# Designs tried in a protein design chat: VHH binders against UDP-D-glucose 4,6-dehydratase (TGDS). Part 3

Target 1, 355 residues: UDP-D-glucose 4,6-dehydratase (TGDS), of Bos taurus (Bovine) (a6qlw2)
Amino acid sequence: MSVAGRAESLGPPDSFAKRVLVTGGAGFIASHMIVSLVEDYPNYMIINLDKLDYCASLKNLETISNKQNYKFIQGDICDSHFVKLLFETEKIDIVLHFAAQTHVDLSFVRAFEFTYVNVYGTHVLVSAAHEARVEKFIYVSTDEVYGGSLDKEFDESSPKQPTNPYASSKAAAECFVQSYWEQYKFPVVITRSSNVYGPHQYPEKVIPKFISLLQHNRKCCIHGTGLQTRNFLYATDVVEAFLTVLKKGKPGEIYNIGTNFEMSVLQLAKELIQLIKETNSESEMENWVDYVDDRPTNDMRYPMKSEKIHGLGWRPKVPWKEGIKKTIEWYRENFHNWKNAEKALEPFPVQPPFV

## First folded at step 11 (VHH)

Design w1 (from k1 with D102G S108Y)
Fold by ESMFold2, look of step 11:
Structure w1 (fold): chain B 355 residues (1-355), chain A 124 residues (1-124)
Amino acid sequence: as target 1 above (355 residues)
Amino acid sequence: DVQLVESGGGLVQPGGSLRLSCAASGRTFSSYAVGWFRQAPGKEREFIGAISGSGGNTYYADSVKGRFTISRDNSKNTLYLQMNSLRPEDTAVYYCATDYEGKIWYTYTSYDYWGQGTLVTVSS
């Protein structure tokens, strides 16, 4: 999207019509949202708040880092004094809350950190936003709060049944956010999205991990048979969903952001080998796969019905073949986007759940 | 954020035993997995084993399996490496390490925090 088509001024105005806080903006999904907001809304000030953990990179924002309607603030949403001061000084009108700890396997090892960041941090943020009379607060949640199913599709009214500490922390945070709507009619909106893929994703997740392994002449590591499936939604489609919710989402509502596109981990590996190693030979493809146990570690899916956001006019538009090609190209040039990206090349991360 | 100090190294005869300690300090130590590595002169650091944050799971390299035992006492912020049936090829500087993510990794380049090491010499 072009800034010239949205604004006639030579640069942003001397005063901004709205000020938008995006938490976690140096991360994966939020960085794409910030780029879109900065480019599409030159009369809005876009404030990126991020503490810059291992999954974050300011390089994700380099194309817009010099824009007059963009500001980066390094800070921690868990610091309640800092957060209150931020809302008092920055005159924030809209909050998009992406900041979270998100790695499921890590949540079993560092479970209390997930509670601290995801629950306490969200509570600090929504409380401060309410006190500052913010006009819209969007909380970014996950389909994992539903708890997974082989044959049940979840709509937004389905009960939350989280099965791991990450999902539990997000579900608990949703409760705090929703309580501000129920008690004060504070205008919150909750989104729950499927797995997202694309540029800027830290390469510990299956798609960027397999891409990075293959591009470094390493084998894909498949746990079990690889027949478990996941739904994959491209990053620009998710950004359009958030923009749709920002414009048309109703206060107090929850919106699933999902896709019917589904692929098994084994099929994913085979397609990536074909695309990256340029082979259709089944014998040669076997050279690029290792199987590392015979038990599935996660056989559940998170199928979602997204009719509610479809009613707002959003549907995913990026075909898999287009999205995965762009993703492969990005990692070819940008593997060192993060300080410790080499960890994605590790075989067999073995951090069993905390019990 | 995390400081690690190894101790207990020394000179031992082949077939002997030593117990190494790794004293740790940090805000979230009890939730983090810890790896043990060693480095012989002129060689790269070698993974020898790891233990989960809870202590419920342990992992060992083939070269030490059956001879070394890793344990932890989270109330004392201390990890232990019990080394039995020591051989001259076990001579090395021994390190404990953890990463920012709290994961177990088999390669040394993936760990962010290291101790200064303790020397174990196995000699007749």
Scores: ipSAE 0.000, ipTM 0.166, lowest interface PAE 18.2, mean pLDDT 83
Fold by OpenDDE, look of step 13:
Structure w1 (fold): chain B 355 residues (1-355), chain A 124 residues (1-124)
Amino acid sequence: as target 1 above (355 residues)
Amino acid sequence: DVQLVESGGGLVQPGGSLRLSCAASGRTFSSYAVGWFRQAPGKEREFIGAISGSGGNTYYADSVKGRFTISRDNSKNTLYLQMNSLRPEDTAVYYCATDYEGKIWYTYTSYDYWGQGTLVTVSS
């Protein structure tokens, strides 16, 4: 068990300009956010709250684990007593809320858990943050709250029409967060991002799963026809978007964080096979693909407009070819950062990890 | 394995003071944070406070803030809880705890190593 470096905060709470709570910080996107904050904001105390579920890894934070302005706290946002005590003790100024159940396939089987964690947990957290009078509360949502569309691009005013339990839970949580703005003018900001890819992601999602399968000489498992498309943002670009919103985002507003880069699951598989197996032969590529049954509901695409956040000065910067190569390289060395990573490679339905 | 042994509990009058000790063994004491908890009859175990490995940082629950002080002597492998202005509601068994990684937690279920506890009774 690699001793993840103990980051002890050495300074009294009053020694830092700001105290930032990041929930789900041992996860994927949030870990990148924490690393960025710790490195670029030495005068900020960064508090990582994570319950360390199956998809979490403290190895994602190894580079900053010993920094003085970083603190890890294990805990559950659904524990109202714990959350209250956390805010009392840590004197939080800013909240970035990433903690969520996020695996869509799992949400079909364990929908109530998603409701509990994503909705009730978020409600507990925003309530506590409001009582503590934090200066900014950023809720991290998803483009899936809009539902699927073939032709229409969604903007921030588009209605929420989620089609799966995960998206439903995220949408419901948005309602609670927004209600605090409406009722109390509590400074909340909601973000809705496209699919994110990059290092640190548990290999249950399409990109890390396909990468890992291929690197282990296994076939990619495509759900249905694989014609469904997703917009993919690299992790560092998304972090920059969050930083932009943190700095310039207006309270009570929603910001889409999207990209024009769109790819089908089938095309994704082909490209990954080409890159990892170093083949240009279509016949050979077919040997690395298996087709499995589709999800109960699978939206074809989630087109979004991102002009609002563009107006704040953010745009994605990392090209797909660069980002995916970096991602592939990372997983070659880091697949085993999770104890149960091999289980993630199994086709759906996947047995819930033994908590 | 980490061993923790609490001592110093007893009967005290309201407004009185008491100092608890927690002796630690089994690993380098300065390498891990230690928390204080208490459990009253019929209640859940409650976080009181914690101190970092170096002793440079302390954390307190609001219920004891300003009345209780946590300190440590790493040369003696001992943790202290100075309790002032004691109240009847402070009556409980007091525990020191640490986790495997020596991290600070606010929930008692996150700690791996516990002492046997020491009883503090505040009564007139």
Scores: ipSAE 0.000, ipTM 0.240, lowest interface PAE 12.7, mean pLDDT 89

Design w2 (from k1 with E101W D102G)
Fold by OpenDDE, look of step 13:
Structure w2 (fold): chain B 355 residues (1-355), chain A 124 residues (1-124)
Amino acid sequence: as target 1 above (355 residues)
Amino acid sequence: DVQLVESGGGLVQPGGSLRLSCAASGRTFSSYAVGWFRQAPGKEREFIGAISGSGGNTYYADSVKGRFTISRDNSKNTLYLQMNSLRPEDTAVYYCATDYWGKIWYTSTSYDYWGQGTLVTVSS
């Protein structure tokens, strides 16, 4: 009985070389990624999946919204049936997973939501991607998975020791993603980036929040002493890092995406006050700062080694002075791109952790 | 992974012609652009030209413009470099290359996949 091998009808040559799914594409970093991909790679179909949560804005993608190689799909990664259907219909080749709840302060109050979206949602997505035989799956994680350190720089082999619900959820999601590599040799890559700043960020994070507060003649709200430091990468540099990882990143590997630029929250506030209020007076600067209660857990710093990605040829390029000016300018015109952006400027009530 | 294999190199007299081939494998050939580079002894790798995935667009360095022609046969997964009016200064190892995204670049560092190269010697 001659099993006549069904000649799979070579469907019409897919007009696109590859189809890339970017989750959370109406967000901050992912929107920059999508814009970059759509503009620079017209032979690639870029599919943006976003549920359009409070921090998302389609205005971030306005410049490419009408491009032929761009498609927006509203949906939730936590909807397993939807996600499965998406992979079946859109024939995804590559996944860039940015979609996440990311606001640390909110994670103390809504920890379960973070677990659900970041862990369960990621699990749903990576499972569907595996079933669809995606050729590359990039999971976007955070340096916060390492926990805080004063002296030690973390490399990709350092243990995960998250100190907040957000970081915990991201770390847990990494475990699921990594398990697909371990079990199936599914081509996953994990990135861990420092803090990213630039246009398109919902103004709840420290930089856009401070910028927006000051631009609205409000005071910067500093948690605790403001002595905690963060490493800040400009959005375009991070996009370049992801592109580098897409091209050269090895399956099953983790890549730190860090910078040597480090600044305390207090210093950041002062610098922004100087730039926006055009003052060099310390006394005047103090008038624009308000101290609020600290977070339940607030790591002092997240030092990382980035030699691994440097080995792939990536380095941050945008100087702080340039990036921050561009950022400030953007928010003057674009603060209202989000519905209820003013809510983001309200001090986050330090609610005691629900026990 | 994309694999590229150059062939067709050899010794040719000045004014002669040579046709190089680059066989590609690992992904849909028509979906990505391919570039030609050359490296002479003691010199940096030089862009020669490139062709789009469909073959509709070609780009050439000024040094080879009018003498070299790039073409491709997507049915054979093969890239060609027709070299006419060869000069001693054309002596080099010739490489075909492509990047992960199938984009055309003028700089060698932007390409991710390379062949082993084929030697072309132009000598009387």
Scores: ipSAE 0.005, ipTM 0.306, lowest interface PAE 10.2, mean pLDDT 90
Fold by ESMFold2, look of step 13:
Order: sequence, then structure tokens, then C-alpha cells
Structure w2 (fold): chain B 355 residues (1-355), chain A 124 residues (1-124)
Amino acid sequence: as target 1 above (355 residues)
Amino acid sequence: DVQLVESGGGLVQPGGSLRLSCAASGRTFSSYAVGWFRQAPGKEREFIGAISGSGGNTYYADSVKGRFTISRDNSKNTLYLQMNSLRPEDTAVYYCATDYWGKIWYTSTSYDYWGQGTLVTVSS
């Protein structure tokens, strides 16, 4: 009978070795992580938790949205009752915590909102994960917790010296996460990454903003002198770093995820003008740049040593030339990935401090 | 985070004047720019103008420049739209709006907080 033969060839439709919660999964970095996990780990259930704010887009997940090992749940990590129910019902084994408020300039105006989301939300999540006996909790932090430097490279033992409310909220959240290791040996891992670029990034950040401005025949707005530098790491290299930490990361440890590639904001603008406007003339380049007043506090550099994660076998593989070309092409075709993408191109006039 | 309430709309003859008010509740009022928009029946929201948090910068759409003026009184948490030389094409629901960033924008989709609107009808 045909029924008997088919039954023997089919495994259970919902038999998964691990269940992985990814918070902020409709966002930039986390969406790349989800796509990789869903495609490469068909025996893992990947659960995307996102509240779908202005920076998020479910289009980031279209290629895997109907996979049997993928599930989207809309919710807010700050809702402690919701989070408790989530852990009770979904039997989560692993947490990758990406969800955060991230815009530095806004953190000076709405600092309490950053505290609420980044600190309180993380505390709710790690507490629930500990109570549910989750086997690994990875908190995604930032190189900005170290503070800026002209001549010092930061390793994972360097003191945190954050210089803005965003970085302060991330540093405070790290303290809550680490306390669960110290008190309970709850298996947490903290990662601190350089600035990431690539497809899916909401175009308020410097690389996608400059790309989108130039593609719409508008000038790059450089805050201050433009001599501030950042290390830029391509999205797929960061995903490989998270996979490496997931497989080989030691509980209680912190891992810098960095790159030797470093570029000033001004040099970034010059590179993008040359690539998008097809000019090498310095005088014509000046037509595509405007300078505006500094934001309240901007660090000059965030240099990191990444020896710990190199010891786990990870190094960045995507050269800038390749990564930036893919990014430029993506925005040419996907500028409307977000409902209000044009808002990211609007000017940011200088405003007085909160009164 | 902020609440906006428009008032002062009504029926007016062509050539007449009205002053609309936008009352704000929130301690960030003097730090936030505010935009004015209007929406005629069957049309999209149209930018009319905007004013910076301090009141030092004002911006106007070409369709209303010279006829409308925007001002603010930060001691009363109120903005004003003075509309002079009104025309039948000025008939619309008028809105004030602010943004999460507190900045001036020319497109309605860039604003996050809206009032409920006040109707202005310009007819003989």
C-alpha cells in the first residue's frame, strides 16, 4: 500500500535537536544570522523574536520565511510577562540576544528609553533564560563600551569607559549578563563587535546613509572634521564570528569581534563618492560633502584586539572592495526595504539640548 | 511621549484669516521642531511649514509662502499657524506633527506624532 511506504520515508515534522531564540531577528545583523542558521542547521528550530520597530523589516527574512525550522514571534523583550510565557512554551535551548536601541544621537535626547530597552529588557531576558535553564546565552555588545582612543588598542580585559548614553546602556547590560555567570555559572558569553556594514542595515548609519544620499544625488553630511575612524566589518564575517562563538565560546568569557580594516568618516565619503559618482577629482568630491556641527559626544576611534576569537579559528574573510560593492548594489535595488526609508535621508539639524 | 492638539479651525470666506493653535504636552517641547501639514479630501498630506524648537528657523511650502506664518510660544507650549489671504484650495484638515528625532522634515511619513487635526473650510 502506498501509505505504508510513505510513512517509513518521513521523519517527524517537528523533531529538532535544539531550539534557538534570536531577539531582534528582523533587524540588520540578526537577520543574516537567522538566514545562516535556518539554511545550515535544518535540525535546529530558529525562533525570531522582534517587536518590528522602524529599523526592522521582515523582508530581511523572505528567503527563509516558509522554512519548516523557522518561526516568527512578534513581541517586546521589555514585557516581562510575555517573555516568561515565551520561555515556558517554546523550550528554548540557546539565546542569541541582538535586540537593542542603537542610535547614539538619540540616546542623548531619550536616554531613559535606552536604559529601558537595553538594560531592563536584557535583564528580563537573561533572568527568564536562567530560570528556563537555557544552555547558552550570547549577549551582543559593542566596541563603544571601551570608549574612544587615539593610541590604545582594547582587549577584552580593558576597562569599560563609555562616553555616551547608548554605550553606557550596553555596558550596564553587560554587567547584568555577567552577574548571572558570577553568581550561578549561568553559561553566558558576551561579544563586542566593531561597526558592521552590509545589506539589511537601516540607512541612518554612516555607510548606508552615505550610499543612499549619493544614489539620490545628495551630499554626504560629515559631523565635525570627519577624522573619526571606525573599524568596519562585513555582515557575513560577523555571522561567522557568532557561529564560532556559538560552537567554541567558553562560558563566562567576552570576545572582541574586530578587523584590522579602519577608515575615517572622511575617507569613507571619498571612497563612496568615487564609486557612486565615478569621479577622482578632489574639487568635484568637495561638491558632494557638507560639514555639520559635532553631535554632543563622538569618540575618535574604537580599536580592538581580537586575539581571543582568532584563537577559536575565526578571522574576517571579506575584503572591503568586495563587501562595499555588494552593499552599494543592495541599496540600489532595496532602498524601500523599510516603510519610511526616505526619513533616513532627511537632514539632522542641530537641536538644543533637552530642557 | 508628546501629545499634540490642534484648534482654531472653522468656516471662513475667501480672503479671510484664521489662526490655528497646536498645544503640546511634554517637557521636551522647546527642544523639538514641529511641522504643519494639511490634507484635502481625496489627497495626500501636504507639507505646509515647520519651525525649529527655539523658533529661530522657519520653513514654508511654496504654496503658502508669504500668506502663512508659523510661530511658537515655548512658555505656553503652543505653536501657531497664522493663515492670511485664504483661498478655497486651502480647505483641508490641518495637522501639527513632531518626530522621534525632534527634527524638521518635509515628508509626512517622517513624522511619528500627530494631532487629530482641525478642519478649515474656505467657502463663500
Scores: ipSAE 0.000, ipTM 0.158, lowest interface PAE 19.2, mean pLDDT 83

## First folded at step 13 (VHH)

Design x1 (from w1 with S54Y)
Fold by ESMFold2, look of step 15:
Structure x1 (fold): chain B 355 residues (1-355), chain A 124 residues (1-124)
Amino acid sequence: as target 1 above (355 residues)
Amino acid sequence: DVQLVESGGGLVQPGGSLRLSCAASGRTFSSYAVGWFRQAPGKEREFIGAISGYGGNTYYADSVKGRFTISRDNSKNTLYLQMNSLRPEDTAVYYCATDYEGKIWYTYTSYDYWGQGTLVTVSS
């Protein structure tokens, strides 16, 4: 055994059975995916590509950061030269594309940044993946591409009717990804998820924001009436859905990843107030709510049919009561997971519409 | 395994009274908290009041405090909601609900077992 050389038991990096690129891997959902892949697939090399913006944290990967089958590369998917070199050097077999700007309220203020990252960046990535003959490309999209509805459930054949710049950028990115299937039969799959919650979510989104505000003795801020509803899906259920699609999903297809569990923003605030402030009085709970002007657009519901992915053998398993308790506990101990996490407690900037 | 059945709803003039019942079929009802909720057309289910399991403490939403009274008859495995001084705004479908852990929740999504509901209409 040579002390100056590689250990014989480790093998070279290119001896792994598969090499998986996960973009945005220091983010919310993707970090759970990376942890699962690294722990459960020791014969796969998992490559985390992230530019480390304010929503990202390498602490999300601490438990697996020293594993032999994990590699972090800091980089920007919008840099086409860098992305080309990445595919030339890393011998990537599978792409899971999570990297995106995701905050709806910010998309009204920073709309061109969302277009640059979500549309241009995705196009750079899928083009390079196609040229490198990647065997699977999974694009992670959102139920928001359908637009809101009071009484209609969306299946994967429903038209896209996005109502905000974030959703529009995701819908446009889907078009670029789908064009590579249509033109070249490049094996892409698109997933459209319900709103996800759980540990690792930067606390600018409604669930972690309300949790963090209440844990710091501040009021929940509700836009408009708060009667809009969202379907909430726990992070580990979503990871299981992505694994199911990766193994059983058909090229060229779109899969909704949804849940029948639905809650209004107002009801969410009331439940979190009861759980965190341990309040049994409705009048006392009203002390923890503020109402503000509505957003420029604010879809009422995003109901989805998920029968296609149910046919692959996936259903959500984590009940809301269990998932939300775990999430509350995580933020109690991990609020400083991000630099300047206190900024997430500030009201979002609003720009009034001109009419 | 818990079944809940509400009864006693109907049409009542403003200022009138009704008594609702919530009959439970289950092995232990007396040790679990039971909540009353109502749902007016186009609105979410709203907490009305609750009674704790052991000890029988009662809690009420501000909108019904002083007008509604919750009681329990453990020998009949039945909960009652006495509604007095009814107003048109009390028109709703009324539900009773329990939680597996036996806790009082103000949020309807935290309850595990629900009845089918009984309609109360308050109008002249």
Scores: ipSAE 0.000, ipTM 0.227, lowest interface PAE 18.0, mean pLDDT 83
Fold by OpenDDE, look of step 15:
Structure x1 (fold): chain B 355 residues (1-355), chain A 124 residues (1-124)
Amino acid sequence: as target 1 above (355 residues)
Amino acid sequence: DVQLVESGGGLVQPGGSLRLSCAASGRTFSSYAVGWFRQAPGKEREFIGAISGYGGNTYYADSVKGRFTISRDNSKNTLYLQMNSLRPEDTAVYYCATDYEGKIWYTYTSYDYWGQGTLVTVSS
């Protein structure tokens, strides 16, 4: 007997149990988060704030665009007046802060923009949230704030030693967020995740870029030797981690969100070539790889401990083989969701298309 | 389909002011950013500025910063360009434009929907 859940007529806007602001919601991870929240929490109003930068796409949210418990607001977190007004008008209870400049290569060229958006923007947002007496503020950070390590695994108490402008900006923003806990006991939670892959990611990052290049019969461009390794989490697993933190995360705490799955960029390229070009020949695989100059700073690996969030009951579930196949298939059909996706496939530096 | 209609153009003396309007139809106006462009004779279309949807965040080209102001009235589905301290070099056809996702671009080729334009002539 299929319990046809009675679509309770969502009463007037005052009928929602919670109002959740998600910044950067037209992006990658945040779009998955919003979709999950809207679908699984019908009694929550989900407010998506995004400025719609080059890497954002409203197509990522197409499945929930007409839901009654979803609202999109175009805006910039760096606009303090707008942000203040937003909190006053939308009566926000919870904030999930995903909005950031995230492309590491671009951060070397546009470092001040990263500082402005990631640090100043975060400061504006957390300040406004504090004034509005938000009940929970989750700041989404990165494992890169720890810096690179060959042998040592970082835990949440490890010092921040960022090695690039992106990581530096994220680390600095953490300091501002944490300061509100220290000074006001404002209920902030910081997350630090490994690399995330899956649908909805703009194809400038290594996985979507390699997939898209190969699908367009172009070569993968490997920086340096390609021996640098990354830990990869599938998008849905990361969303589950955020939901776990939302529910069980303690104010003032930091949570690493990592995985033991680790792969070098070279191995990644080979595996994707094998999957997409359907070849097992090493000689053939070499035809699909080009080597380019390395980044000014390129950390070899970001080993991270995740026992703390495991203690909350979260673990990654999606195997690499499953996640990557789903990802490959998605990009085959959805690469053109971004108007400027082809530009992302060019070797860096690429001139930023956007204001 | 999104339709944009510019109005308010005309002849004005140097140092004068003019207010242009862009009426939008075909989608939820408030959810999308809208930009202003101009094209002088023999020149490429130039970005003037843009305004975001709900937040009203504004962006301006350096050439018009401090002189031009972009605003919108979502209840009327109308975009405005207030032009003050006009100069002869401001003479152009002025266009409003929008991207299909409401993104803001500096390059005119990235926009999907355009009005017919309105002529502004600054001459003594």
Scores: ipSAE 0.512, ipTM 0.792, lowest interface PAE 1.3, mean pLDDT 92

Design y2 (from w2 with A33F T107K T109K)
Fold by ESMFold2, look of step 15:
Structure y2 (fold): chain B 355 residues (1-355), chain A 124 residues (1-124)
Amino acid sequence: as target 1 above (355 residues)
Amino acid sequence: DVQLVESGGGLVQPGGSLRLSCAASGRTFSSYFVGWFRQAPGKEREFIGAISGSGGNTYYADSVKGRFTISRDNSKNTLYLQMNSLRPEDTAVYYCATDYWGKIWYKSKSYDYWGQGTLVTVSS
């Protein structure tokens, strides 16, 4: 490398080539994305916007917290005045919108919070981004918008048929985002990912919850049949998919980000018991599982085809055995990444339906 | 460790009803998830539905929703499949299957224990 080549790639602060807003950046998936962007794109200013709710942790960003191309802004995407001011002052070129309420069980109990954050908050954000002439807006959605199926695989042209309040709020938010492409040709891209696992995930979700329960000598609580399956995608594979979409995604398009790896809740419990309790004894493993009543209904599967993003050159590369080993190791040493981590080990209370 | 025996198959006219039973022996049946499958001649086995060990939750394939009902009686270690509004396309050998761990339970290859099957024929 010549001195001229490297020296010319580094500019002073606030002269960066692009300014990228990442909403929800102290959360699970978005924090991995921010770390990758900050490390790999020193000429991009990466702006982390997060309200710092119970699932977020600034510890997720500690390895890059002092970098000159990173800044954190605490704020709420639902505050339209704040959001407008943010776009006016920060000169944002690119938006990666991860911020959302994401817990399906909570969406049955706190449905209006999900509508407020996921629908209204997204609408505020995309409206402000359009007014500010942002050059690319990526909305992070979910495979759950398709609804469940045992035998149909969904491609990006499949209709949305959400079956729970979380999925409904994401589907509604997609409609607002897509309307800006249809009306204004505002350059939006929508991604719909399989369930993601890995470090930084607040342990109320099934994989980190079972890991954390077992590491604290407590049983895995299986809601209902445990026969529901999910496709699980490792966090670093998902970050690579978002980077691919950022660089190569076409405006107005939707990209599924999926994997063929699929596992039921019960198979997950068995594998985690074997790995964490170091046993193959069926009788011993049975002592680590409890069944509890299942009050909300859940879809059985969310099968997706991902040929569009494969055509951009992305495929998942981290096998389950490697990804789950890294995840178990991380929680063994980082359970206190969140102030309220112990609350995640409690069962969800059974509550009356909302009206 | 688990033995399954289906019964109740036979000939029925279109629009008719039939009730299949699956008797289990060996282990405590209440600890197991149980599924029903069927296989028409020349076709792969098709998932029909499943029921939790407690009997509190049931799941059905789209092709049978509203027509078939799965139930269980844990005191008798027996699973039932009530089939109503039968159609010629329902003609198949019907199997019950079980597995303790609930692997990919809608996939027939994931089940360790199977019954011998009972034939259901829907024709005039």
Scores: ipSAE 0.000, ipTM 0.297, lowest interface PAE 16.5, mean pLDDT 84
Fold by OpenDDE, look of step 13:
Structure y2 (fold): chain B 355 residues (1-355), chain A 124 residues (1-124)
Amino acid sequence: as target 1 above (355 residues)
Amino acid sequence: DVQLVESGGGLVQPGGSLRLSCAASGRTFSSYFVGWFRQAPGKEREFIGAISGSGGNTYYADSVKGRFTISRDNSKNTLYLQMNSLRPEDTAVYYCATDYWGKIWYKSKSYDYWGQGTLVTVSS
């Protein structure tokens, strides 16, 4: 008696209400965004596009990898043919564009790569999205496009004055994205966020790098004096900001995503040393810090106003003490999620400015 | 605990120069970021400048840039403020402060230890 396995007729493709393309989804912030979207919006198909560069990890998406409303596609936004085909086949309604080269130190050495990926890639993507008549295109930018300031707080109308190749590339990409609004009234929204911290970040940035160094009984490497300050947002708060913008953000508008929480790199190092090494001794803390040469250009701070997004009902919620503890705990177990993560812990060689 | 004592204040004519000192007591002066502040009558305390623990980096407010110079001698646990081309608007009580945490070094609230201040009067 041949048990004919009833091929369960795959019912009509469950008509998802919307299809959302998230680029750079195997990265840091975007992975959190994808996880949130997949879990909280079961009627949305979430399409993750990532080229799986050195800082990407599919481990960041392990919790949702088997969900029916999630799809991963490996690809490069700089491949115009691929991107065009992607929009034709996947019927994208919304684009969240996170994919970028983001390591500022690397941008000084490989500036053209940043231009290519961040500017040309973004241009390819927004062009394809426009042709496909996407209903909303969110470009994820950075507060660094404003340049550094000690006293002046930047709002969304402040001029872009980037001081490094990374920020320059992000700013240039903004111009292309904005041009589609200006020319075609294509529904673009630009966000500019402060520094983000939390799980899933490749350990080349200051917080994950310091955490990982200390957890491996290595010293924190501070660039210059460590007096530069940054505003730090926890990853989940930033995701909520993107969701807010997705829901309530106006086409053609820019939204700063900032926080009043500000900390110097030196203070950050000390606090992490206290938490990880469980010491309050100043002398002991000093043993866990090394100073290295500063970046060619290092802005002292990026003060930013966020009243505009506050008007949409968003505010950061996660306190530093809570967020940083969760982050530290995560890296104890997940440092090796990336191939060659140990390489990220090495001091970045300061190449002499190309005279 | 770090104790700071400012000295060198006084009356000076416009265009004149003055050198202030800040003597620090404590074991770890060289590890501390130190800043100069001033407060004029009826005004808020204003950041003037700061110097890193090693002395390798200095920062100045725009209002004093090019006129004031901060230096330190860690062997003597002393901070200096050389003020040149003084103006009447420079009249204030000048304070040195130490920031152990290096939080927001251009904000007075970030500093943990303060001196008593020394009065500088610039008048014809």
Scores: ipSAE 0.184, ipTM 0.626, lowest interface PAE 1.8, mean pLDDT 90

